VHH binders against Ribonuclease 3 (rnc). Designs and how they scored, part 11

Target 1, 276 residues: Ribonuclease 3 (rnc), of Chlorobium luteolum (q3b6l3)
Amino acid sequence: MEPLWHKLSALPFFSSRPEKWEGSGAPPSLTAFIRSLFKGKALSLELYATALTHRSMVHDTTAPEITRSNQRLEFLGDSVLGLIISEYLYRRFPEGTEGELSSYRAKIVNGKSLAGFARNLDLGIHLIIGESADQQRIRTSTSTLADAFEALTGAIYLDRGLDAVREFIEEQIIDSPAFEAMVSTENNHKSRLIEHTQSHQLPPPVYTVLSEEGAEHEKTFTIEVSCNGRRLGRGTALRKKDAEQLAAEEAMGALERALTGDVAEDTPAPEETGRG

## First folded at step 6 (VHH)

Design s03 (from p1 with D31K S56D K104T; framework vhh_7b2m_4)
Fold by ESMFold2-Fast, scan of step 6:
Structure s03 (fold): chain B 276 residues (1-276), chain A 119 residues (1-119)
Amino acid sequence: as target 1 above (276 residues)
Amino acid sequence: EVQLVESGGGLVQAGGSLRLSCAASGFTFSKYAVGWYRQAPGKQRVVVASITSGGDTKYPDSVKGRFTISRDNAKNTVYLQMNSLKPEDTAVYYCARELWSGRTYEDYWGQGTQVTVSS
């Protein structure tokens, strides 16, 4: 058998140019890197080698057997990544508008953000690049790293299925500090509520924790926001900050209705778990 | 398709016991944390037991010492053993799979099984 990864293993994977490495010592081998992405063994190392193969290899006369770059896997991975992020955002923000969800998705899956996630994985040092190409430029390129991250996502999908991609995205994107920054900016309802109350000379909002229920890792918080002793909103979420933002979102709706002269009403007690 | 099917609910006298079962399909059961939740009329749904893929368990104080969660990965089933039942345990009990390895959102639920404890 003559699988692609056997051919790729014979090529110089490290350029003659100095490579950056986050740790001290030699960077991990491709096989060690792939193993680090999963608790179990990858089923197709060749698929991952293809995901990390730069276009310059297609035109490398010293490797005529390599006829395909990571572009097809990037195409597939873009679709898989988009689906998973869209589903996560839909479920994560049940009261979010389609405009808000689209805005968050655009922030997460843009080239700059994806290149950042690729850098966190040190993908640049594992790229398979033609010897005559500018190694340093390619290994640090935002577009190259973004493409490689998407191609890796496609490889994981083909090798291990959709749930494995969800685990990968959870670890690399959703659990990242960058992710919370991306989604909190548009959903800063607490700040909007404070600005609204200040601009209208209303008393400042007061947040009260009504309940904390569940096991340590699965605790749910129900938080109520009041202004001048009147309840304006409630939110229930797995994180206190999220519950506060949901309460503030409902309060903004109530204040908007009150200021436009619509019939004012207090927020009802939650009838079911969560809101949405 | 992810499916969770609860069974074992019923009517019991205070001080009695019940064992609930949840049969899972459509995912690699052994890799996910799973939990039991309950919802009484007019109240929000709350967790009563959880078990990680590694077998670590957690309980709220209201059921600690009375309820025991366990799993059988060979049968894709999670169990809730409920002892010393009280009228306040009356609720619909739901099985749930933790989404995203049990972190931020949980939305794969079973249909529920009714537990009624008479005084």
Scores: ipSAE 0.000, ipTM 0.095, lowest interface PAE 21.2, mean pLDDT 76

Design s04 (from p1 with D31R S50R S56D P60S R97K K104T; framework vhh_7b2m_4)
Fold by ESMFold2-Fast, scan of step 6:
Structure s04 (fold): chain B 276 residues (1-276), chain A 119 residues (1-119)
Amino acid sequence: as target 1 above (276 residues)
Amino acid sequence: EVQLVESGGGLVQAGGSLRLSCAASGFTFSRYAVGWYRQAPGKQRVVVARITSGGDTKYSDSVKGRFTISRDNAKNTVYLQMNSLKPEDTAVYYCAKELWSGRTYEDYWGQGTQVTVSS
């Protein structure tokens, strides 16, 4: 004889352990957690339960009704998160180069950063994990937490649309103390470029002043950076060191694009191209 | 659990060839991009090649034209065919599961396979 409780606990919207969906003053429940994300508004519980379902549940013989993990929502959520962050960066840094925006995005949406945001939500305690799986290891795993954060983002998108995702991302990522560090540390592009050349046993980057324009007290400098004979970036600024950082930033962006198939070409000096 | 197991490394003379294999389990292999990375002693780990679920490939400049990445979804395996090997290709080679954004996680790395190219 199998009690109803045992059957309900085997469904995708129930944890691998007996949990109450209602219980003021009880331990955190999935329902209470999800409602806390949206200021008490009602939500589709089953969609969010799927977002928090680890792949170990698919092979759990005590839960044969669970045939899907959070992998599909993770796939969708990754795309939605990328779109929202890209739009935010585009609007926040109107003078930012493509390289700068790409660098900021990569810093924000990497696995370690996403796992950090998941930990801030205590997301690990809400994961639905197979009974025989290593509970402690899975609930604290960087990859599991990052995947769950993306799956949750996908669930919010399907349930409430892009504006709800923007609000969620604003609260969890943009307003976080970690966010300002992620967008300010990119000013160390020269150090990142040096590390890149060292890791590839290449000569150090070479910075060349292409032009100096304006009155003595208002001069602008255009500087180009080359790595192993290849011209990878240019920057223009009121100070040489700022122009060098902008040149290095463009170079890092070009190298990142090369890794995704956008091969950096040898870039002619500005005085040769005449493009304005 | 995500598990990736690399094989096919070894000692080869400059100008030679090797074919690396990476057997994947614990995730829906056909739905994810997979990449090959390498790390020489005292250096950081760097990307070598990536392949999307749809079969689109990307290579680092240092290996383009010499290396070819491919996948067999029926066998949950990704391959790296390495031709015209150079001493500077000497490294431990790793495969990694990636998200559609091109990201990877530490938990998604394999244990690696050593490639040594003698001059």
Scores: ipSAE 0.000, ipTM 0.139, lowest interface PAE 15.2, mean pLDDT 76

Design s05 (from p1 with D31S A33R R97K K104S; framework vhh_7b2m_4)
Fold by ESMFold2-Fast, scan of step 6:
Order: structure tokens, then C-alpha cells, then sequence
Structure s05 (fold): chain B 276 residues (1-276), chain A 119 residues (1-119)
């Protein structure tokens, strides 16, 4: 029957639909961009056009019909992004404290990080900006790009639902090289262990599942890491990749302690709050 | 309590077909993505089909065109239709509530159902 976004075109912040396309006020380049994100036809081009509309358009005399910016979608998108990232971190770090999870979330959903993800999408090119505004400054602005990324997230949520947002965040954030750097300022131990073996001309680390215990809904994995036939570490977690990282962390700690003797002491980092 | 119960497995000849079912309870089924996974002895568990709350599907190349995932939200059930089965499809099949495509909530795995394809 009728697609959901066709009904949404009746909302007061949407302009009337042109005869030859499915989205009113959306430029052709934006239409192609949105289609590329979903491997198919855009469902509600008006939502996406609004998500990429900078506040400078509200008072633009050359486009007086544009009366709404992306601010409301940014507000919604911030909440949706926060929920999905929080759930991901909760599941990924089962031994993580509230403070650690909050610290990771703050690093991921801060303006600098979000602007980086927006730049990876070339989002600045697709921004709808007032004629009198400084085009180059706005299209490259960290705050503008971060706001647009959040607004886009909100538009995807309204148009395609929470599962579509999860897929978008998985592709754009979770699977990005930047994401591992954000959550592993101290936790990229698996990569560090590989670098150690390569620099010493050793075979790559071998990870072995020692046990899988518990009910299906509480299953835990214990994984051991060996280098050149020697057992160096072990980790237990609800996810295999997290158990591997813990095993690698123990291995790196053992190697570092062997090099420094008994002088190395564990000094916990101060509580981190705010921006990343 | 979240529960996922797989059924429909069995012994089948190469080239045959089988339909698996997974009955879900303890959560709002229609609001979550669900996937089918398989694990053969000595191998890692891998995703073979995924379906979003909205009905969008994903498949790895190894089963694309042969397997079809579907859901019935009124019955809280997800299905896997398997056609043109090969001996390499022999595995325990699991359904799981998904955070992302190919990434399950490990604490919500089902019991599994054995599929054996003879040559």
C-alpha cells in the first residue's frame, strides 16, 4: 500500500511534492546521495532535505519558502544515536563500569568525532546553505557537520526505523578505524600484540577457545592467546572478540612486565568526563 | 525471560529442502532484528541470514539465492527456508536477537537445531 513517507509529506514542515520526483525541495545531488546510503530509492526526501538544511536558510530572501532548519532533527537524532551507542557499549563491554561506558560514549558522540564521520560521507557538499552565508566556512565547520550528522540520524529514524539507524551507525561509526581508536585508547591490545610479534619476526598470535559455558542467554567464552607456542594470556567475556582483547591485554601486560622487571605499577587513569 | 526456540532441523539428502522455525518470547519481537546463524564442529559460528524489524533481509554469498529468511510478527516467529542443500550446510542452526547484522546478543542465543545434509 502507501509508503510511510508519502503520508509524512502532509506534515507542515514539508513543501508540496514536484510531479517528477518523490521529494519536494530536494536537489538531484542530494537525492543520489541519500539513495547511495540505503542501496535503493529514497523514501522521504523532504526529511533528508530538512536534515541537511543549515539555519542560514531560514532567513534567505532567495529561498523564502524554506522556514525550517535541521535543529529539531538534530535534537531527535542526538537521542537516537545516544541510545544505540549506549546499547552497543553495554553489550560489547560486559565488565565495563558505568564511568567507562559513559567515557566511551562521550568520545564517540562528541562534535569532533561526529564531524569526522560527516566528512567521511562528504556531507558538507550536500548541505543546503543560504546564499548570503559563508559557504566554505559553513561546509567545513566542525559544529555544522556534527549537527548535520545527528540530524541525518534523526531523519533515518523517522523514515526507516530504529533497525535502519543501527545499520547506518554500524557502517559509519562501529566499523570505522576511528571507532577502535576511541574505545581503545588503552584497549587495542590485539593489534599491539600483532605488532610485537611482527617486530620480533615471530609467527602471528593464535587465539584458542578454551570453553563456552552457561545458558544460551548467559553464555561466556574463555579464550587463550599463544605466541610462538607459548601461552601468554587468557580472557573471559560474553563476546569472543572481547575475550580475545582481554587475552591480548594480559599478554601485553606480561610482555611489558618482563621488559621492565618489578618496577611497573598499575596507575588507574583519573575519572574522564566531557569531550573526547 | 527472553527465550528463542529453534525447530525443523533433521537429516536431508543433498539437493533437498528444509524449513526452520524459531519461536520468540519475552521481548517485543516485532521491534528487533533477528538472524539465523550456523556452527559446524570445529568452526566458528557465522551468520547465514538476517531480517530487520521492517522486513529488510541480508545474506552472505554462500547461501544467497538458496536460503530465504522471513518473519511472522503476529506469531513471534522467524523462518529460514533452505533450498538446494549441500553437505557443506551441515551444522547446528541458531536464531538470535541481533544488535547489528551478523552481531547477536550472545546472552539471547537459542538452543539450536541440527541440520545434516548427506551426500
Amino acid sequence: as target 1 above (276 residues)
Amino acid sequence: EVQLVESGGGLVQAGGSLRLSCAASGFTFSSYRVGWYRQAPGKQRVVVASITSGGSTKYPDSVKGRFTISRDNAKNTVYLQMNSLKPEDTAVYYCAKELWSGRSYEDYWGQGTQVTVSS
Scores: ipSAE 0.005, ipTM 0.249, lowest interface PAE 12.3, mean pLDDT 77

Design s06 (from p1 with D31N A33H K104T; framework vhh_7b2m_4)
Fold by ESMFold2-Fast, scan of step 6:
Structure s06 (fold): chain B 276 residues (1-276), chain A 119 residues (1-119)
Amino acid sequence: as target 1 above (276 residues)
Amino acid sequence: EVQLVESGGGLVQAGGSLRLSCAASGFTFSNYHVGWYRQAPGKQRVVVASITSGGSTKYPDSVKGRFTISRDNAKNTVYLQMNSLKPEDTAVYYCARELWSGRTYEDYWGQGTQVTVSS
């Protein structure tokens, strides 16, 4: 005798109702949406429903039993998202400084970026919003979509564990064109510096090796970059290419500070590469 | 752990009555809304009755006045009294736990109970 309810519970649930149904409630698309994310069964649909529940439901007189919004899952999801992104960045950029890794993380884990990822999922149409609330405004709000994306991450963590979150973030964030554009822009400081000199009709940047220290095959290089006779940056690394990129990064930072009216002099080398 | 077991279905003539029961276990029954749903061959699964944790009931127009949902929290059971049955009521009937009255997002479905109304 097979448990028939297991077979029946595997079917996509869709509840349609007559136009004059007396009830009220959330859209009947959550099961299909969640199954599309994982290519499998959701273990706890109420957890995902909570993740997509806007705070306007807490004060909805047609649903007085709904006492929780997605706020707590958002709090948890922010931490889980931060952990997964930090681990990825730490492994991808073994020579990256703490400052560089923090900068990348901040660009990814911010309201505007997260709302973009939420829009790619059409997350707004799945939000559970109070009947009297401004539906269109809330479903398109940057802050609401960012919060819902974080809450969904928290729900995945509680329901399926950290590996499932890692797969979700890999598919939705890391493998996205937006993520690669962001990371590539930060990682190609020498090209950005060349573009800057070309746009201002200046001579190309000049890279000078200041020192080579250490045993054969394990040398540490310190390289300085100058533009139009001005020393703008310095970098120290185990490979010349990496030292040049770090020097260019400091130079771009100095130029950006000059643009904002804050003149920086010889920015110190990144902490993780040492100051020689 | 969550389990819902439907019973009481059968073959009945048009104009007859049936009382369905759903025995719930594995959760705090009194804290949840509960609904009865049905699915006829080739059609979508639709809600036919809902009762809140507080005891308020809701019905679609197609069954209003003929069907009555009730609950017994001491027995962890929900009932559907079906009167003046029509051939159009022929379907497999399921009960489901609800977070929002009249809708379920959970995959905890029982085997269902077949109701066949002959003309």
Scores: ipSAE 0.000, ipTM 0.140, lowest interface PAE 16.2, mean pLDDT 78

Design s07 (from p1 with D31S A33Y K104T; framework vhh_7b2m_4)
Fold by ESMFold2-Fast, scan of step 6:
Structure s07 (fold): chain B 276 residues (1-276), chain A 119 residues (1-119)
Amino acid sequence: as target 1 above (276 residues)
Amino acid sequence: EVQLVESGGGLVQAGGSLRLSCAASGFTFSSYYVGWYRQAPGKQRVVVASITSGGSTKYPDSVKGRFTISRDNAKNTVYLQMNSLKPEDTAVYYCARELWSGRTYEDYWGQGTQVTVSS
């Protein structure tokens, strides 16, 4: 009969906060945090309190009426996060292969990345944790923070729908410096090719302009990339840098296929230790 | 490379109508969401219409019922039909490819097309 957030307000962790409580009686810090996510819009807190409730509360003798943790919201939130990130990647990289899209998704929705986003929200300080549990360990745990971020996503979905989740993910993930670094690294085919040549003790890639054709403002550049005297890729674009990236992309594809055996027999695989 | 060229703007009296066009090139137009955006001096750029690759449309409340977005995939063109124009509709109008409604791929915008609604 008593709402969850009323029970949470009774816990010692919330009782020391000096802020005057708004008419709902919710903990000031939790209420302020949730309002900050939605541009000050008033919200029912029970879903969000549950999203921030660690499993240690289910077995806490000082709060026996708390019988659910964030685990179910985490399950839901994982699916919602996966859907929204997959939709973003599908649209953002229209020429991307299924393998490339899956690789990007894995980098974004893994536990380490999600814990990082959770830390940017200071999510650890808002976690509701059993009194007998190791507070510091749990509030800084990568797995706990990642789980809480997923659970929060699930709570937003249930409370405010998919558009609100898109706005949340856009602000917290897509517009973050961390996301930009992930996407830039994965799309920088020239850097990947340089890394490949260095790891295999090969000379650095050489880019050669094969042709420049067309009107001045519509010049088309065709650039070829060679590694150790062997032509691996070619790209054509209106900008030299774009042609170089396309050439490097083809080269990486050819090298990857050589390693998996999906290319013609005359394409040699790179070797790290096979010197004559 | 990717180009989007807006046209059809002009001066119109309050209550009048204008039809804007956006000619697209350099990408597979039919596969992308496309939106119309506007920016008045000293204001933030805002979305005024979005159309999905499948033809579904979305509008903010400020223009709903007055503006209609449409596309012609054979001509790589998107249109904005603006009816019952108000002075507050005065802005430079831009078109852009969208990831989803209201989120664009474009970091840089062309000159757009100026719409001025008098009185």
Scores: ipSAE 0.021, ipTM 0.497, lowest interface PAE 7.1, mean pLDDT 79

Design s08 (from p1 with D31K G54E K104T; framework vhh_7b2m_4)
Fold by ESMFold2-Fast, scan of step 6:
Structure s08 (fold): chain B 276 residues (1-276), chain A 119 residues (1-119)
Amino acid sequence: as target 1 above (276 residues)
Amino acid sequence: EVQLVESGGGLVQAGGSLRLSCAASGFTFSKYAVGWYRQAPGKQRVVVASITSEGSTKYPDSVKGRFTISRDNAKNTVYLQMNSLKPEDTAVYYCARELWSGRTYEDYWGQGTQVTVSS
């Protein structure tokens, strides 16, 4: 049996071909811009012109040949962007909770953040906007820029495939100066502690379960973390991984105090928050 | 110009130890996950250790407790400490840059370093 995507891509309504831009030609500035993204490689400019076409063009009587905006590519690009960011976060934070991963994704894939990435690409300059529309307002609009960034992601996916989108997202989002702040708001203490020990050529942190109390569905775990033979933190929580994160948080606090000359043999337990 | 250069392989007796190094250049090393893989003759390439940009590590059961991966972001280097080596550990060992842990591309592989464990 032939795979469904093979069958669907063969149909006129589900063609693997780029979406047609029913206008004359792509603007010359777009050609230069797209070549800058892909290091001079030749690409289907009609697909990218569609990605940067604002909805005001569909209602522009001076351009009746333009019948499609970027809305469909935005829809597709939202899904592709979400998938790639979710996979990145899942793999980068192997001990992250669903809540942590969802929080990181929401911070990255929101209108304000995406508009920021669009501004870094100067996407506003390359937007194709109706003659009678408010050019300056649209080219600087947060929602318009966010939508265009998603549509561009969809265009890259259709034209060059998923790996090209991964490289684009790596360059534009993951390697951006703002990115680390977006993924550090929940303080992944266990990963920070591992990084600390590795940067100082020390053995990895050792997590030891000190106690397990209560009925199975209400069991609490107390876990201690030791670095290079020294106990640095303890945490208590309903889940082992949460107890480990709390232990690591206390350990990071102890190590930070050591930088100011305030060192302790045994670190006090941190305040418990959000437990149960 | 992404480059990964492995070193530290060689011939060692069963029960011995080796430390492999992978020197990275041409990218922002601290932002990437890095993995160690091995390939024995006639077999597929398999993962033996990975480390995220945040420092979290993963190992398959075959090497857990014997192998330790670590990174030095200041030196753009990742290490694989191999203890209690067995003849079945004999393989070419490869370093790979990953966009995220557990995923790699052909373009992000090093050239490899041979590890041979006797008897």
Scores: ipSAE 0.000, ipTM 0.163, lowest interface PAE 15.6, mean pLDDT 77

Design s09 (from p1 with D31K G54E S56K K104T; framework vhh_7b2m_4)
Fold by ESMFold2-Fast, scan of step 6:
Order: C-alpha cells, then structure tokens, then sequence
Structure s09 (fold): chain B 276 residues (1-276), chain A 119 residues (1-119)
C-alpha cells in the first residue's frame, strides 16, 4: 500500500534464490536442509516434509500421495512457539506486567516477524509447492512463510521434543538481530508512537478525550489517538496517562496489522485552529 | 522400500552416445517427478535433467541439446539419452525421485552408474 506501513520491518537484507534449472550448482536437498538445523544429524523427514508442504500440493496431480498440507502442524507449532516465548519473556522480565509480556509476545510471534525469521532460514526455497502454482509469489509470501515457520516448529516438537524447540527458537529468534528491537523499546507506547510518526515525517499523534464518566472519585477516562487524521487506538482507564498509554499501545498494534495489509487507510480531516 | 537402480553406464569415446536407465520401485512412479544427477570425483552432485509426471522436461545449459530425459510409466523406468558426449561428462550418474523439478525428496541414492568419456 503505502511506504508508511514499512516502518516496522527493520530486519537485515534477505537473500532469495530462484529455484531454476538454469545456472550452475544443485539446490540443497530437503534432507540436507533439515540436517543443517540440528548440527548435521539425520532426522525423520516425514514430519518436516509435511511442515514445508503448501496447500497447493494437496490437489497436485503430480503428487497425489501428498494428501495434507502444513495446516495441522502450523496449529500445533503456534501453541508450542507461544509457550516457549511466553516462558522466556516471563523469566527475562521478572518485573514486567502481564500487559507488557503479552505485547512483547505479540510483537515476536506475529506474521511479519515470523516471515522474517523464515527468510533468514531461506525457508521459501525449501517449500513444497504445486508445479502449476506461482512459485515465486508463494515462496516470498509473508503468510506462507509465517505458517511454514510455525509448522516447522511443530514438526521439531513432535520429532525432537520441547528442548529441541527451545534451542531452535534461541538460535532463530532470541539471538536474531531483530529480537532486542522487539523487546527493548516497548515500555513507553506513547514514545514509540511519536518515534513512528517522526520516522515517517508525519504530524505528531493527537490524543482526544472521548468521555469522562463516573463520580469524581471513580471517574473513568476514554481517550482516542489519531495519527495523520486516522484513528488508530482507544484506551479506558482511571487515569488519563494510563488511558493514553493504552490508546498508544492499540495504535502500535494497528500499525503492525496495517503493515500486513489488514487495515484500510481512511483519514478524515482533523480538527485544527490556526491563523489564516 | 523406495529403490532406484541405475544402469547403462560404461566407457565411450568423445562424440559417442550412451543410454542410461533407472528402474524405480517402492512408490507410485507415475505420480512423481524424477531427475538425473551426476557427480564427478572431488565435485558436488549436480542436476542433469528432470521430467515431471506429465512429461515436461528441464535441462541445465551444459547439456541442453545433447541429453534427453524420458520416462516409461508402464515399466516404472526413467531414461537419459546422452549424445555428443564430452570428457567433462565423465561422472557417476544417479537418478532421484523429486518433490518438484530440480529438488530431491529423500537423501536416497543408489550405487549409481559410471560414465567415462575418453578423448
């Protein structure tokens, strides 16, 4: 859509290789790739082949024996990945609130981030995709790569157990260059949102009090934040500053969703007073 | 269970021809792409030709026009017709079941068949 939405993708340059018969050298086999994940050990291929199988293969006439895609392993892998990241965050941030830990987890295990980790593994070139399907589009798709990364996590869990998944996640996620950026700057959502608008040369965020309800000693505030005329978040709390932080947190989440194409841009004119 | 057995190699003079065969068993041959690979001493294994279940073929530039891959689903066999052979074609030739063109499914390789091209 708009270059604005790319602010949250601060990962190193990804290499991609076409899978073609032209050129020199053989592409790595699936077995060689899987062995590389576990210090060269030979592993059961069936789970890993399934984890890398795109849905286009289920109805492929060249491989009718492939009757399932990676969807079930993705379902399992999502749960395993979530458990291990949650445990890591719980131990790493002993003074972190439940909200902060949930925010960090969401940042790490969202589709954009997982696709980035998949690209670091060159996972796209190892995907099993139907011959008639758009190979390049599927191998570079954010949703396809994110799903495959989760499915691979599920396969590792079933084949090698939870400790092997911990080692995989430590190497691929926690030790990644992107990881510290996902956790070290999350605690002040208002500052994060200001940094976002500044880096994209946008007007600063505007906070608007929508309601103040209840008796004086029990008053509740609902605050909305807008960026460039677009309403991105709301927060409700007993203190204005807390409501503003919640609104900013939702706004940062909305920007992440927009980066994945989930939010349409609709910018009504903001209210402004000034000299003519 | 899955087995691929190569045959047809030998010694041939430059400019000559050889036809390699690969007999497959242990899987539904007609439903898989299959390919030919070769490995010269001290070098990595490289792809030579592939053929899909529908008969669509692909070749690297080094053998285009000289090599032809074909399959006989009734006999569970894939063939490699090699014409205008050069000394640099000297290698052990392997066949493999492929997930898709140029990509092997399993780390399974038969004994291969030796092709030696003399000048």
Amino acid sequence: as target 1 above (276 residues)
Amino acid sequence: EVQLVESGGGLVQAGGSLRLSCAASGFTFSKYAVGWYRQAPGKQRVVVASITSEGKTKYPDSVKGRFTISRDNAKNTVYLQMNSLKPEDTAVYYCARELWSGRTYEDYWGQGTQVTVSS
Scores: ipSAE 0.000, ipTM 0.156, lowest interface PAE 16.3, mean pLDDT 77

Design s10 (from p1 with D31S T52N K104T; framework vhh_7b2m_4)
Fold by ESMFold2-Fast, scan of step 6:
Structure s10 (fold): chain B 276 residues (1-276), chain A 119 residues (1-119)
Amino acid sequence: as target 1 above (276 residues)
Amino acid sequence: EVQLVESGGGLVQAGGSLRLSCAASGFTFSSYAVGWYRQAPGKQRVVVASINSGGSTKYPDSVKGRFTISRDNAKNTVYLQMNSLKPEDTAVYYCARELWSGRTYEDYWGQGTQVTVSS
């Protein structure tokens, strides 16, 4: 893998230090970039170099030793990405219909979305492109960037396994600013609250049933949610799951107001104040 | 459906040890992080240990060095080895499924198992 890496390091934009870089300093080397995606264990640099190799390199006379582009890793990565996202959506939305899950998957794994994630990684600057090809067009192409993102996913899978792909997707897709818009629903407050606690390294929300009333044929549930030892919301509904969603909605509202610094009047529990 | 069943709780003297087990079913166990939590009467439920699909573990300072979480993917089981138990460790212990490395997107909890440490 050193022979391929050594040759690829001589190609445009594959060098660890570009001679002409303006602004804040030299861009990260490919090695530094790839290592920034992981923690622990050694990496196979050649596999990642192949993932970033555009098809124009296969017929480049200045690099005759390069006989493969990223096409095969793209094929594998598409399958791995599809599996991981499908499993994630299945688990995250246990009440989601097959149609809803398919719709979410299509939004996440389409070329436009994947190219967006690739742009967030500045992946275009790391692409290995034939000298005779249109460099600017290829480095900014939606299809090229989407393909490279899938190929990178395939490389991670082969080098570090499925869990490493999950961590990569969590960081690059799920934690992205665009992700919530792709999977948003009016009634996913409980999921948003869990995401808030996760992003702040806090324990998961705790839901407590405060009361069950109407023992005849239908019960009304009142549920309270607490985060990191603090009560943040309460909901009342005919189904426990609905009461939990309402409690989470109130909690998200309280957290959002705290973040913006809005002045919130304490709302006393009805049983405490009472009104005649 | 997802099921988590805790066992191994009981009464033990201060300084003693207990091993809790959580048997999981209804999901691909090896793909999930799993955590142990506890709740004493009138207190908030707090995390005491977590283990991700790769075997990496996390503990709060209150139990670090005394508790050890482990998993057996062949048996779909997660364990909590509790050593040097203190009266303050008295609580109902729960296991929970986490989707991604210490993250939970679903409120899948077991029924809990009572641990009582006498002085």
Scores: ipSAE 0.000, ipTM 0.122, lowest interface PAE 18.5, mean pLDDT 76

Design s11 (from p1 with D31S T52Y K104T; framework vhh_7b2m_4)
Fold by ESMFold2-Fast, scan of step 6:
Structure s11 (fold): chain B 276 residues (1-276), chain A 119 residues (1-119)
Amino acid sequence: as target 1 above (276 residues)
Amino acid sequence: EVQLVESGGGLVQAGGSLRLSCAASGFTFSSYAVGWYRQAPGKQRVVVASIYSGGSTKYPDSVKGRFTISRDNAKNTVYLQMNSLKPEDTAVYYCARELWSGRTYEDYWGQGTQVTVSS
């Protein structure tokens, strides 16, 4: 929309920051970065500098004063992040199974996802990296960025407490455009089916393309899913991924229906009078 | 013990405005998120607005653009400015210390403050 674009283009949300930092210790932009997270509050910067210190600094002969990397804060931050995300998922999905909650948590706290959140914060430019190390490679590394995001979470916890971490995670993860896709129940049928096979020590589901109909632009795919040699579902859609999800949905429905009426009520319902 | 006391409700005509206040005690107010909730007769209690310790705010689509939540940490008070009120906004309004936006740490509900919007 032209009126909306003009309105948005007037906002001063573009930042110009160096991609490479030289020397040791906290970069000059760290204070501004941390202040941007907490609306200008006075903070101890030592924890945040340590959270952003890459292991290449510990044995850098040009920075012998740097004796600790972000590894310990990463360890702590992983635990805090896990607790907060688990509690959120438990409360958001009251009817969710342990398997479903674990699957959502795994999608949120994996290295690829955490690196994505770190990139949204431009975290790579704030990393403190050894002078002789490959600056560009480290500042863009998925594992380095994921580790730094966890370490930053640990630093926030120690500096400001658990509720400050909740606020940070809500702003950076839960309110992110990607989050809803990670916790979508309707599009998670393949994950539920995989969990079913794993819980029963069965081989993973096998997806087979049965047919492709129509012109390239209008092509329709029909995909079948089999578990342990049994054909459990089929899905038809304009994209293979969507057809696979529909096939998995039918398979889960078939498994659930097969158990309907087969579960005996082991004990009669308690009498309404007496102990209740 | 956590205490939250709501005030400022009343009867108002459609299109009018009200400002609700919530006085907090029994916890370090500046360190917690707080939210406003409402419950209409025969309906479940739902979130109306949240404000985090850092000052960021969150609103459901039903009130976005009409309601504004704010806080005064020096006074341990959170406010809800309600503009362009509609009959559908008629409810008892509660404030609460939050775990997440729209979620509380405990079931601490004050008596609330009644807001009635006439057509």
Scores: ipSAE 0.000, ipTM 0.186, lowest interface PAE 14.3, mean pLDDT 76

